Miniprotein binders against tRNA-specific 2-thiouridylase MnmA (mnmA). Designs and how they scored, part 9

Target 1, 344 residues: tRNA-specific 2-thiouridylase MnmA (mnmA), of Desulfotalea psychrophila (q6aiz6)
Amino acid sequence: MIKNITGIAMSGGVDSTATAILQKQKGPVLGFFMKLNQPDYETQRDRVSQIAQKLDIKLEIIDLTEEFQEYVLKYFSASYFKGLTPNPCIICNKEIKFGLFQQAILRQGVERIATGHYAQIHKTAAGYQLHKGVDPHKDQSYFLSRLSQEQLAHSIFPLGGMHKGAIYDLVEAHGFHDFRGTESQDVCFLEQDNVVDFLEQTAEFSASSGNIVMNDGKILGKHKGLHRYTVGQRRGLGISYPVPLYVINLDVKNNNVIVGENEQLFHKTMAISDIHWISQPEREDLLHASVHIRSTHKGAQASVILKENNRASVIFDEPQRAITPGQFATIYKDTQVLGSGVIL
Short names: E, the ipSAE of ESMFold2; O, the ipSAE of OpenDDE; V2, 0.75 times the mean of E and O plus 0.25 times the DockQ between their complexes.

## First folded at step 2 (miniprotein)

Design t3 (from T2 with K10E Y17W E21D L24E R37E W40F R44E R47Y; at its last look DockQ between E and O 0.66; V2 from the best seeds 0.00; counts 0 for: pae O 4.3 > 1.5, pTM O .737 < .8, other shape alone 3.995 > 2.5)
Fold by ESMFold2-Fast, scan of step 2:
Structure t3 (fold): chain B 344 residues (1-344), chain A 81 residues (1-81)
Amino acid sequence: as target 1 above (344 residues)
Amino acid sequence: DKETLEKEVEKLAEEIWKLLDEMEKLGDEETAEKILELVFKALELVYEFKKNGNPELIEKAKELVEEAKKLIEEVKKELES
């Protein structure tokens, strides 16, 4: 007799702990923790182990250190080398968390995996739909926009219909009183303090000085490498000018950081490539949708003109600030994620 | 003739996709915005034609595509000059 076992992706944070509590109430569970060789690995491992023991959940550690380097860190470095601003969390979700990690869990005889993500999965006759979580401050659907139908079919998001306050109440009711004072950091360390150091320590990356220029070609100063700059950046430019200046573009061919006034960061059009569809659009030629150009973007109404080879041209109803090449544009119909593409 | 109209719709779609590619190569944001607006309107007209069969909609779509082609030609002349 094969038992209907649910896998729980456990990270030691409040969200995965709440997920484990909820799923254990519904039937037999197995806990799984990813080893990515993160700087706080041993601290996280000890915390996850203590939580699993307290909940009486068997915990397995799956080592994906090499795969994380190959799929996520290599992509991260390559993107900056090309003058692009990557989103490693979206790639990590597709390739690691819901890719190789999910596959390893399924090989254990598990039928579905529950994670602490704030998003919803709806099963329809046409397939699985990904929807925003109900808590607007916690919605993580943007980061899940590259998941496949197969990955969604094996996933459960128990927290998608809940607010963060209810999650704290739930874990406290089960004897976990230490989470409220500690903000759960589910961020890639490489996006924090040592991004530049990481890039400059890789074999393929070295600091290459060039010019900081205005759009008309006027040289205002020198830069220490394009990878140190992001579209929209105001501080750390080291230039003198009568009005505030912002990075408006990175010119890889001429090795220039292009700066301008805030108004020059607003654009009404953009192109996207490498579109992945979770749910195929009703029309093959165009759609009206809300487009999110980064994780912190609230979304903007746009007309999306669909092209061949999974490409599209986008025109926003209103100009959008700091459209950044290399970031993902996620296409929403109300709460539903239709898909995402890479901003060109 | 229904077959003639279907072939005209296919040709119009090909012209639209070519316009979008040429637009991207120009790098002119103001022209790109205008072309995308015209293309969007043309695609809506084609979609409406597929629902109700009104040939006037295809003629209007062709006019919008020709307007977009003229905008591209104007920008190309401006860049050359």
Scores: ipSAE 0.125, ipTM 0.643, lowest interface PAE 5.1, mean pLDDT 85
Fold by OpenDDE base, look of step 3:
Structure t3 (fold): chain B 344 residues (1-344), chain A 81 residues (1-81)
Amino acid sequence: as target 1 above (344 residues)
Amino acid sequence: DKETLEKEVEKLAEEIWKLLDEMEKLGDEETAEKILELVFKALELVYEFKKNGNPELIEKAKELVEEAKKLIEEVKKELES
């Protein structure tokens, strides 16, 4: 192991650039860029190369195109075809960014990888805890809710204790003035592509037209494949009704889009499965916690009833809107990420 | 015996969880929600009992579990009709 070298995940964004600057101030660094067959790969590569050169950082490119296809894109497509709404960023972080990419970096003799994520790692006697970033508008802890203790042990989040404004000031002080207004939201590379177009170009695409129906079975129109619709969706339905209608459920068995009024989107309860714990809860059977049902959700207080086989029932104190099967529910105790499960 | 009473209520809760899984498959979300609330309240009483040793809490928890069982039976009857 080359002692004291930190690997830097460089993407060409402001956050990764700031991370590189901060870590270089602490010691020797090596830069790493992932090739994932992104449409603008050459442009991104050139940008990262320029940043690395300006910072006097040696850059290595790690090609994970095939692995990304296998672990992320197949999951993404298969989920939509099952009437689920996936979260590819959570999977990508688990399997690719802090998985295969981290492992590739560690094999170079680097001890830890630094990324531009807005989250915090606290080392305790009981293990590594994941906490929210201090910037509530930039917190990315939700997307890291599937990381293992080992992955956390080999990770550094230099930006977790900083606000976004301070990041811009930092990079500008080092001669990077072109980042303002170009916030690439750490949007999953997939969010830049039309999800529908991507799905329809897959070799496995077999979606068929079906009915848009009310709960009472009344047919209101036709849909162009279930993959085009998500719970809570209002736009693109092509139906006329006296009141606004929303997708309330996807009936895969009957190939129906079920629509209803806004009130029908609110539920107090949900089930989750495939729970991964970063930190085990104090109580084995019952937990009162803040539960986030999607990346943009502010969290809602809930009782989590733990079941066998990494499942739980969640009862919210207040009804939550558009609970979406396939999304991840992330369970928090204050700022600490306890774990996450898949919403059923 | 305190430990025996705790185990009894926990076992009953587990039974209800299994029944809830069945109900979720049947699509009666409203009743499932009510049952979940009852189970939650029962579990809270059990945990309170574990802290203070008040046997009245276990009796109340048993009552909630029985109420949940009744709701399940009502749903089963409605589905069989």
Scores: ipSAE 0.024, ipTM 0.428, lowest interface PAE 4.3, mean pLDDT 87
Fold by ESMFold2, look of step 3:
Structure t3 (fold): chain B 344 residues (1-344), chain A 81 residues (1-81)
Amino acid sequence: as target 1 above (344 residues)
Amino acid sequence: DKETLEKEVEKLAEEIWKLLDEMEKLGDEETAEKILELVFKALELVYEFKKNGNPELIEKAKELVEEAKKLIEEVKKELES
């Protein structure tokens, strides 16, 4: 007599819409939309509401704006002001989307929550495994690398075994013809071009001018704040030099942007901290794995030497470009996500 | 004696962790690559030692760790001058 109700994380994009369609075919559903610090909240809310109405899905809005500020936006801002480049989507997935949002949904009697992520959950005798989505161009497993076993147990990823083209065909067959040709993310509080504007509008903002220097200290120009720069960046330096220069490091102590030639961005070694394991590696002292140093990285073979206190030293088989402190290194064995740590 | 062997492996692991922390503080890429290669070899010897109990393997692993420590001390002396 007791029916299994599936919660649907709806965000107004094609992926969440396809998820809603697929899960409604399997049984009763309730729709849920997060209110965060979206710059276009009202437009997004109207779109989600229209989609829910068209699919005959009851929609509830869960307001997490204060929690998003506390867990995600503060982390984002603090990272940039420390000379780090953060990954807010990983933190949002862990603390908000699969944390507080999931908890609020489950509290209403919903058994599990479906989201439009391109990733796979495999249940084994040893627990839940997170695997890459089958569409290599859409795989989002990198962003889910900090989820717990309990969070995975309550999650459904219907799109993980599908390719993006099939998703567009599905939503079009159900009367949604406006998604093809739009590739925006479902939930985003910030476009990359708005990072500087966001940081400078933060109430705790405090930045000072400094020098753009070579490794030897030679001054090439001035910068308007370290928060404007990321390792690997070439554009926006405002300097003239015979060859292309890139940001190779942010020196917070001296308030300098250190620049150099492209070759200086390549490194074989890095350290990571705060490692979280979804699946514990077989050996406790080292492993050989594919490591992704950011979401757009193709992954590279590495030896990972495990240390005390959830730390590791990593050596890649081949030098990697623009290893960036503050980003996450996600550790894979074949298609399986083992875990991730913060690049130091 | 399994307990005695486990204590030696644990002690060497702690030495390796301290060594790696010092390596990371130096920030010298060339030295870091050399240290990580030595540590990798040492850990493989420890793994084989756990499988077959051959004491020569743990002694060779200790020698590799000592070589890595010497590399760190060499770099530290260079930085002081």
Scores: ipSAE 0.592, ipTM 0.880, lowest interface PAE 1.5, mean pLDDT 88
ESMFold2 (binder alone), look of step 3: mean pLDDT 71; pTM 0.628

Design t4 (from T2 with K7E K10D A13L Y17F L24Y L36E R37D W40Y R44E R47E)
Fold by ESMFold2-Fast, scan of step 2:
Structure t4 (fold): chain B 344 residues (1-344), chain A 81 residues (1-81)
Amino acid sequence: as target 1 above (344 residues)
Amino acid sequence: DKETLEEEVDKLLEEIFKLLEEMYKLGDEETAEKIEDLVYKALELVEEFKKNGNPELIEKAKELVEEAKKLIEEVKKELES
């Protein structure tokens, strides 16, 4: 048992480096780096090793390559096969980063692990609450919406009360001057946003040509595979029409991309399934809450009608654009994350 | 020159598609709708240009694209505050 040592999830990026600096100021730390067999693994490993050496932090590498493939990559590919748009980062946080990686660190005798996430944890008599980070441009609470009470109990988010600009200032003050301009929003197993290439080369997708159709069945063109399209997409359709058309839905049964005008992307209602609660509602059949339908969504006021089997109906006060099956709907009470479900 | 105008149209379409993609990353539905309206109108003008060859339409489309870019930058600055 190591009571005075904090584990740090180090990735070689600016946020984990800032986290390491802040936590080392509070006491002794151990650094941990995940090997997922990502395309830039060697470069990332060398970077994180150099940072750990400069900060005088012992670094251990935990290999989760097979687990990442089983829990994240199979989920990702299977979702696209079903005509759904996945969020692999939410699943990775639940199963890998705060699951198997955290468990491996805890087995070293470390009680708590600090990560570079922009979110806040509040301990109450009723349990742990997950809250938005104070920097609205960098808040990552949406991606953490599936974490358990146990996972939150072992986590520290030192950056939750800070703005991104202050993080750059902090690392520069400690001799790290080359982080500006290196931040990426790309998924960790993709070098850039190349979902199509990954699915076709890695996941054994057979490209089946089908039709691009209006909701009434009128054929406007052909597509080279449903996995190339997302609800809300305007570009890359290769069709001609007097007004702009958008992907409204993917019809797996008939192998059609359904297109329509922008107005058809707005819906007041949606259903969610597989709800996970971080902070369970007090036996209410109805919640009035802010619902975020994707990571970039600012949230929309809605009535959440709770059903059996961890399902709910969501009725927005105002119609919401581009509700996307397979994405997560995260339920907020002010800054607090109550839970999330999968959009149907 | 018609060929240079067609090259300008292709560049405008790339900028329009990039702005549309960036719009969805904002998460501000009201601002996203305003940006969408500007982008939608710019696309209409580009399609009209392809039918009639009027260069004034391309200049108007460029103006709308620049308005959308400014709005995106303003929202990013507001989120930092």
Scores: ipSAE 0.000, ipTM 0.167, lowest interface PAE 17.2, mean pLDDT 82

Design t5 (from T2 with Y17E L24K K34E L36K R37Y W40L K41R L43E R44F R47E E48R)
Fold by ESMFold2-Fast, scan of step 2:
Structure t5 (fold): chain B 344 residues (1-344), chain A 81 residues (1-81)
Amino acid sequence: as target 1 above (344 residues)
Amino acid sequence: DKETLEKEVKKLAEEIEKLLEEMKKLGDEETAEEIKYLVLRAEFLVERFKKNGNPELIEKAKELVEEAKKLIEEVKKELES
């Protein structure tokens, strides 16, 4: 009576469809779709239902709307209120996709869940390791840097060893010809133009006017709220100056957007807090590692100095541009994700 | 001598804290980052010494602190002139 049923996280996109095809070839599968009250829910639901029917996969919808609000949207708003730039995708992966969603699937007798993520899981005697996907243009290991050993133990990433071109070829061979040349119609609740609108709907972000200032305190203009600005931003400042100016920092205490020249965005050091280890280093010595300070960052060599209370100092070999408080610093040893912390 | 070493470690930790505060008063961002790097490395070596008791770490930390002090004096000299 032992049935090794694999759960498939299905979103209606090309990657989850390819994952479903590959896993169904290996044994019995059950499809699962998350309801998060996303703006395009009905369109996405209809698309994923059609894909499941074509693949002859039974689909269940798991409603996590309230949990998404509590764990992701509340975190997102609170971060902006503190003048920080959050990464909701990392929190969503930790708390929702590989947390409550995975737990709901496991309660149905499913032992492992396959997802369309471009990352690799290696099982070793010391535990599970998270590694970069082989396609460098699609690697998603940064967004998975907060996963626990238990979450990795129940996960399968079939696409981690594949290139995106091969994924399109696979789905087309199975009768899905509409993915190539068109992108997913899935709308992220927290897309760039929706961020300001979403935050201002909470009332706490109703326009708190303040000053746009230089480091020396010189006032160059007015802003309509700190949440409208990010470190490194050049456009949309509404100020005139003889040289290009960039957002250098957000000063919550004085309600100022601090601007300066591009050179002021480069820093050799940063501090991180709330460190989570997937694979904790055995020695508390100086850790030489590649540190990624955002999803688009290719990584930079650094010395990581571990402190008490899950904190560290990071000293880069070369100065890094636009280090952003609230974003995650992910620590890599070659292709392996060791862990991540929140940039201070 | 253990008592002498403990006194040196306390003095070194106080010097590191003072240097970190002094950095906030300097207007040269590139030199400030260099000094901060040296001071943070010295702080790391002192913290490691507290866990393993290796006196070589304290000697290296002193070296980094002296290097940081030299850079601060160079910046002060430029600001004065």
Scores: ipSAE 0.000, ipTM 0.234, lowest interface PAE 17.3, mean pLDDT 82

Design t6 (from T2 with Y17E L24K E33D K34E L36E R37W W40E K41D L43E R44F R47E)
Fold by ESMFold2-Fast, scan of step 2:
Structure t6 (fold): chain B 344 residues (1-344), chain A 81 residues (1-81)
Amino acid sequence: as target 1 above (344 residues)
Amino acid sequence: DKETLEKEVKKLAEEIEKLLEEMKKLGDEETADEIEWLVEDAEFLVEEFKKNGNPELIEKAKELVEEAKKLIEEVKKELES
């Protein structure tokens, strides 16, 4: 007879603390904390340990430093090397948080793991569906778009049906008064969101200077490496022009940053590759859906033409601004996440 | 108007056929792939329109055809230089 124990992914933040409070009310729990390549590990460890002690939850630390480097940091650096803009949080969720971390917890006889994510899991006859969290300002379903059926089967998202204000109220009612104003939206392995500093410390990443050019080839200035630029960027270009200019493309072959006017950032079409389906669509050739091209995108209606080798064309009803190669396009049917692909 | 849509479908089919012939002449594998995707998508939308009669699909097909034409002209200018 196994005891009905729920694992809690604890990070020392308000969301994981609220999750621990809610799950402990339902039965026995074990807390787990990931050791990754995070700059503030010692501070985070001490915080999560104090929270676990206050809640009377046994805490175990799982060291995934090498795996995080292999699956997330190499992906991150390699993407920038190719002139792509990665989403390390999506990869971390698939490979680390709901992959190796979940697997390590399950090996201890835990059957399900609760996390502080604002998303919903619905069990149907056809399998598990991933849905948006009910708080539209906190929905995190985009970042979970590559989870497998098995990963969803072992997951609990207690906060998916709640609004963020209620979460602060909950933790404060249990004696945690210091969480308001501490929430960060930064990437966990970057110090002060300095992507450039991180990439320039990588031996595999040899940045070279090149030209900042218009589409017609007119040179407007010099750059110190393509990794310093993102599609849609207006500031930090160091160029002078009568109208505002934006990065519209990165040309790796010629080592050019291509700039243009705001209107040149709008496109009706994009291609996606490496599609992962959480819920396979009924039709194998055409899907009408809402497509989210970045975490902050509200979604846009599109015709998705499905192709061989997990590829698709996306034709939007209206032009979309700053479609960025390397980012993920997440496909939604209403609140349901169907899947996601990598923007080409 | 049904007659107008039939005329547009015929024009798109002729333009798609022309683009497929021009694509074979490019020799630039990367740009040829992008043009192929646009042309195949336009053809798919025309066929889908024949099934459901949604005029929005024909408008989208026209946009893909014009985008493919623009890319072909850009490649031709680059090859000239």
Scores: ipSAE 0.006, ipTM 0.466, lowest interface PAE 9.9, mean pLDDT 84

Design t8 (from T5 with F18W Y66F E73L)
Fold by ESMFold2-Fast, scan of step 2:
Structure t8 (fold): chain B 344 residues (1-344), chain A 81 residues (1-81)
Amino acid sequence: as target 1 above (344 residues)
Amino acid sequence: DKETLEKLVKRLKELIEWLKEEMKKLGDEETAEKIEELVKKAEELVEEFKKNGNPELIEKALELVFEAAKLILEVKKELES
């Protein structure tokens, strides 16, 4: 009697469908779908239900609407209120997807959960390591940089060793022909197009107008709230100037958007706090590693000087553009994620 | 690892030169003097490392260089407000 059942995080997308197909080939599975009160919930629910039925997988819906609001949306709004740029996907992975969702699945007697993430888990004598997925265009290891050893111990990433093209081929071979060239079926509640509207509708958030200024304090215009601006932003400023201007910094104390030329966005140093280690380095004081300052960043070589209280100083080999407070700096040793911290 | 230490020394020298250039742009004489003192101490540690090969000296020099860089960033941020 095989009692070992693998849970599958199913979203109705191609990656979770491929994950379900691969894991069902290896043994008995149970499907699970998160309800977060996402805008397309009913459409996504119907789609995932149809996929589960076609694959003959029992599906359970776990309602995490209140928890998503408390741990992700509140964090998101609070970060913008503080003039910081959040990464809600990293927090959602830590608190919801691999936190409360994983815990709910484990309480049903499931020992491991498979997800459609493009990343790899390696078990070593020193513990679990998180590694980049092999498809460089799909690697999601940055978004998983806050996972604990316990969360990794209960996780399976079947797609980590595969390329996206092979995933489409796999689902098509099993009768799913509608995933290529379809509209994105996974719509983020916090999509860029509605983030401003979402923040301004939050009961605790009051948008206040202020000034767009140069470093010397020269007023160039008015803004409609700091939450509408991100470090590195060039468009939407409504400013006329002889040279292109970019958001350099957000000044919460004076309610100013500080703008300057592109050259002012380059910095050789940054500080990070709240470091979480997946694989703590053997050396206590200094690392030379690749540091990713946002999900789209290709990584830059840096000296990471470890401090007390899970803090560090980062000195890049070459100046990096648009270092953004509130984003996560993820520390890599080759393909391995060592950990991440919050940029100050 | 000797190769790693040689790369760190090269990087440290590049950081020291960057600090000297940024210091000229500050317009804050008191902070510039503090940066100059930190840079001088870092240079002394690098020269001492060349004599005895102690990697702890390079780590201390990096800490001083970072303190100087933080002062530059603090002054720049105050000027930007």
Scores: ipSAE 0.000, ipTM 0.235, lowest interface PAE 16.5, mean pLDDT 82

## First folded at step 3 (miniprotein)

Design Qa (from Q1 with K8A Y26N E62A; at its last look DockQ between E and O 0.35; V2 from the best seeds 0.00; counts 0 for: pae O 5.7 > 1.5)
Fold by OpenDDE base, look of step 3:
Structure Qa (fold): chain B 344 residues (1-344), chain A 101 residues (1-101)
Amino acid sequence: as target 1 above (344 residues)
Amino acid sequence: SPEELRKAIEELLRLLFEILKELRKNGDPEAAKEVAELIFELLELIEKLEKTGDPEYLKEAAEILKKILEILKELGNEELAKEIAEAIKELRELLEKLKEK
């Protein structure tokens, strides 16, 4: 192991550039760029290469195109075809970015990788804790909620203690002035492609038309395949009704889109499965915690009742809107990510 | 009404959490575990009820509440047992109203 070299995950964005700058100030670094068959791969590669050159960082490209297809894209498409709404970014972080990509970097003799994620790692006697970034608008801890202790042990998040404004100031001080206003939304691979268009291009694509129905079974219209709809959706229904209607559920068995009023989107309860703990709660059958039901959710206070086989029931103090099967529920104690489960 | 059912479910959930809190406070971890499992089953039924509107899930919910009631009686918690008994009665009344429609 070459002690003291940090691997830098470079993407060409402001956050990875800032990470590279900060780590280079601390010691020797190696740059790594991940190829995932991005539509604009060549443009991204060239940008990363220019940044690496300007920073005097040796850059290596790691091709994970096939692995990304197997672990992320297959999960993504299969989930939609089951009437679930996936979170491919959580899976990508677990399997690719902090999985195969991290492993490839570590095999080069590097001890740890640094990424531009807005989260914090705290080393304790009991292990590594994952915490929210200090910038509440940039916190990415939700997307890291499936990481193992080993993955955390080999990770550095230099930006976790910083606000986005300070990141711009940092990169500008180092001669990078073109990052303002170019915030890539973290939709890793679907930036330009409509989810629907992507799904319809898959080999497994089979759309069947079905009914749009109310809870009472009243048929209001026809849908063009369940993959086109998600819980809480209002647009694209093609129905006329006196009040606004939303998708409240997907009935895969009967191939129905169930619609209802906004009030019907609010629920106090949900079930979660396949719970992964970053930090195991003390063996309490009941945990009171903040639960985030999607990446944009601010978190809501809830009682989490733990069951066998990594399942739990979640009861919110207040009703939550558009709880969506297939999304991840992330469980927090204050700033600490305890773990996450899949919403059923 | 759907609104009455929602309200009844919310009140029931509140009560069930109070039961769990009390069982944990009183140092009966086995009873607390058993009740927690029953509450989970109940929540799954409530979810199915909310999704399908099938009143049969209310009947199943009432049977789970009866099991909780038995546990509370065995523990000598008369106050919580009374509250659960009232909740069961309310669910049965709702079930009968839904069958008449």
Scores: ipSAE 0.019, ipTM 0.404, lowest interface PAE 5.7, mean pLDDT 87
Fold by ESMFold2, look of step 3:
Structure Qa (fold): chain B 344 residues (1-344), chain A 101 residues (1-101)
Amino acid sequence: as target 1 above (344 residues)
Amino acid sequence: SPEELRKAIEELLRLLFEILKELRKNGDPEAAKEVAELIFELLELIEKLEKTGDPEYLKEAAEILKKILEILKELGNEELAKEIAEAIKELRELLEKLKEK
C-alpha cells in the first residue's frame, strides 16, 4: 500500500521532535532541516541528525542561508534603520519556512509538510482556515497570519490540538528526556536575543547620534542611534527624570527619540497597510473583530474600516498601549485568523 | 477653558462610540463605512486638540460632525442626529469663547 509521504520540519526542539513522532505513527515520513544564519548551526545540525537517526527518519538539509539574508535579514535591518520595529518570524514563515523550504520539500515527492506550530488548519467549503492552537499559552497562530491558501493546503500542524505538557510527556515516552528546562530562542539568528548587537555588526550599519526629547521639544539627553529604541521602551534611556518615561515615538526626520509618560502610549486608532487575507471577510467595508498588535498582545475588539489598496483604519473599543509601527496587526474572528497588515 | 474643553471632548467621545455601535447594525454598508471613516478622522483631530489646545481643531471637528449629521439624517436616525447637532452647537460655542481671548 502506497501512502502519501509527509515531510517533517525538524529543528532539534521538543515541538519538532514530537511532530516527527506523531507523523511517523501515521505513515511514511522524510525529515528536513533548514540551514539559515543560525549562530550555532553545527550544534543544531548534529542534534537534529541524532534525533532523526533515533527515530529512523531519513534527514535532508536544505541550505537557505542566502535566501534568509535576502528576505528576512535585509527586511529586519532596514526596518530598524527606518524607525520601525519589524517582526522577522512572520516574514520567515511566509517567505522561507512555508515558502522556499516548503517548495523544496514538495519537489522531493512529499505531499505535505508538518511543523511543530501550535495552530490549527480547518478545511471548509470556502477554503482553508487558520485557527488558534488549543493551548492559549503556546498559540502561534499570530506568526502564521500571512500564509497563503496554497501554503496552508500543503501544511499539517499536529500539535495544534495539544497542550505543551502532553508534548513533553510524548517525547519522554520515546526516549527523549532532556528537553525540560532547555532554553528556547524566539529569533533564530540572534545571540541571546540581542537586537542592538546584531544591527551594529551588519555591513550596512550606519547610525547617528541625536536627541532624546519630550513632546514640547525639551532635550533630556542624547541617543546613540534610533535603532536602539522601540515604542514602549522604558529601560536604556540613560536619563534622569522625576517620573518614569517611555519611548512614545521615533522621529526619523529629525533623528529624535520622543519620550513621555505612560499615558501618552495609549491610542484608540491606528492605520494598517499591506493587508493579507487568509480568509476574506464576509462584509468587506466595516468589520468588528479582535485585533492583536503584537504576538504577546491579549487582543482587543476593534472596528476595522476596509479601504482600497489593502489598507484599513482601525478604531479600538478601548485605548491600546504602545501601538508600534512596523509590527503586524493580526485580525481574528473568535479563534479564526482572518489576516494581518503592517502597522503604520 | 481647559475644563470646558475636556468635558466637551468626553461627551463627544461617548457619542461617537454610540454611533459606531449603531453603525454595526446598519443595513446600508456604504453609509456605515462613510460615517466610520469620518469618526476615525475626528478621533485623530481630538488627539491633536488635546495635545496642542489649538482652537482650529475645534473648527475642523465641527465640520466633520456636520458631515456625520447629514448622513445620519439620510439614514433616518433622528435621535443620534439630534445628539450630533447638539455637539456641533456646543463646539461652536466653545470656539467663540476661545476667539474672544
Scores: ipSAE 0.526, ipTM 0.823, lowest interface PAE 2.1, mean pLDDT 87
ESMFold2 (binder alone), look of step 3: mean pLDDT 78; pTM 0.745

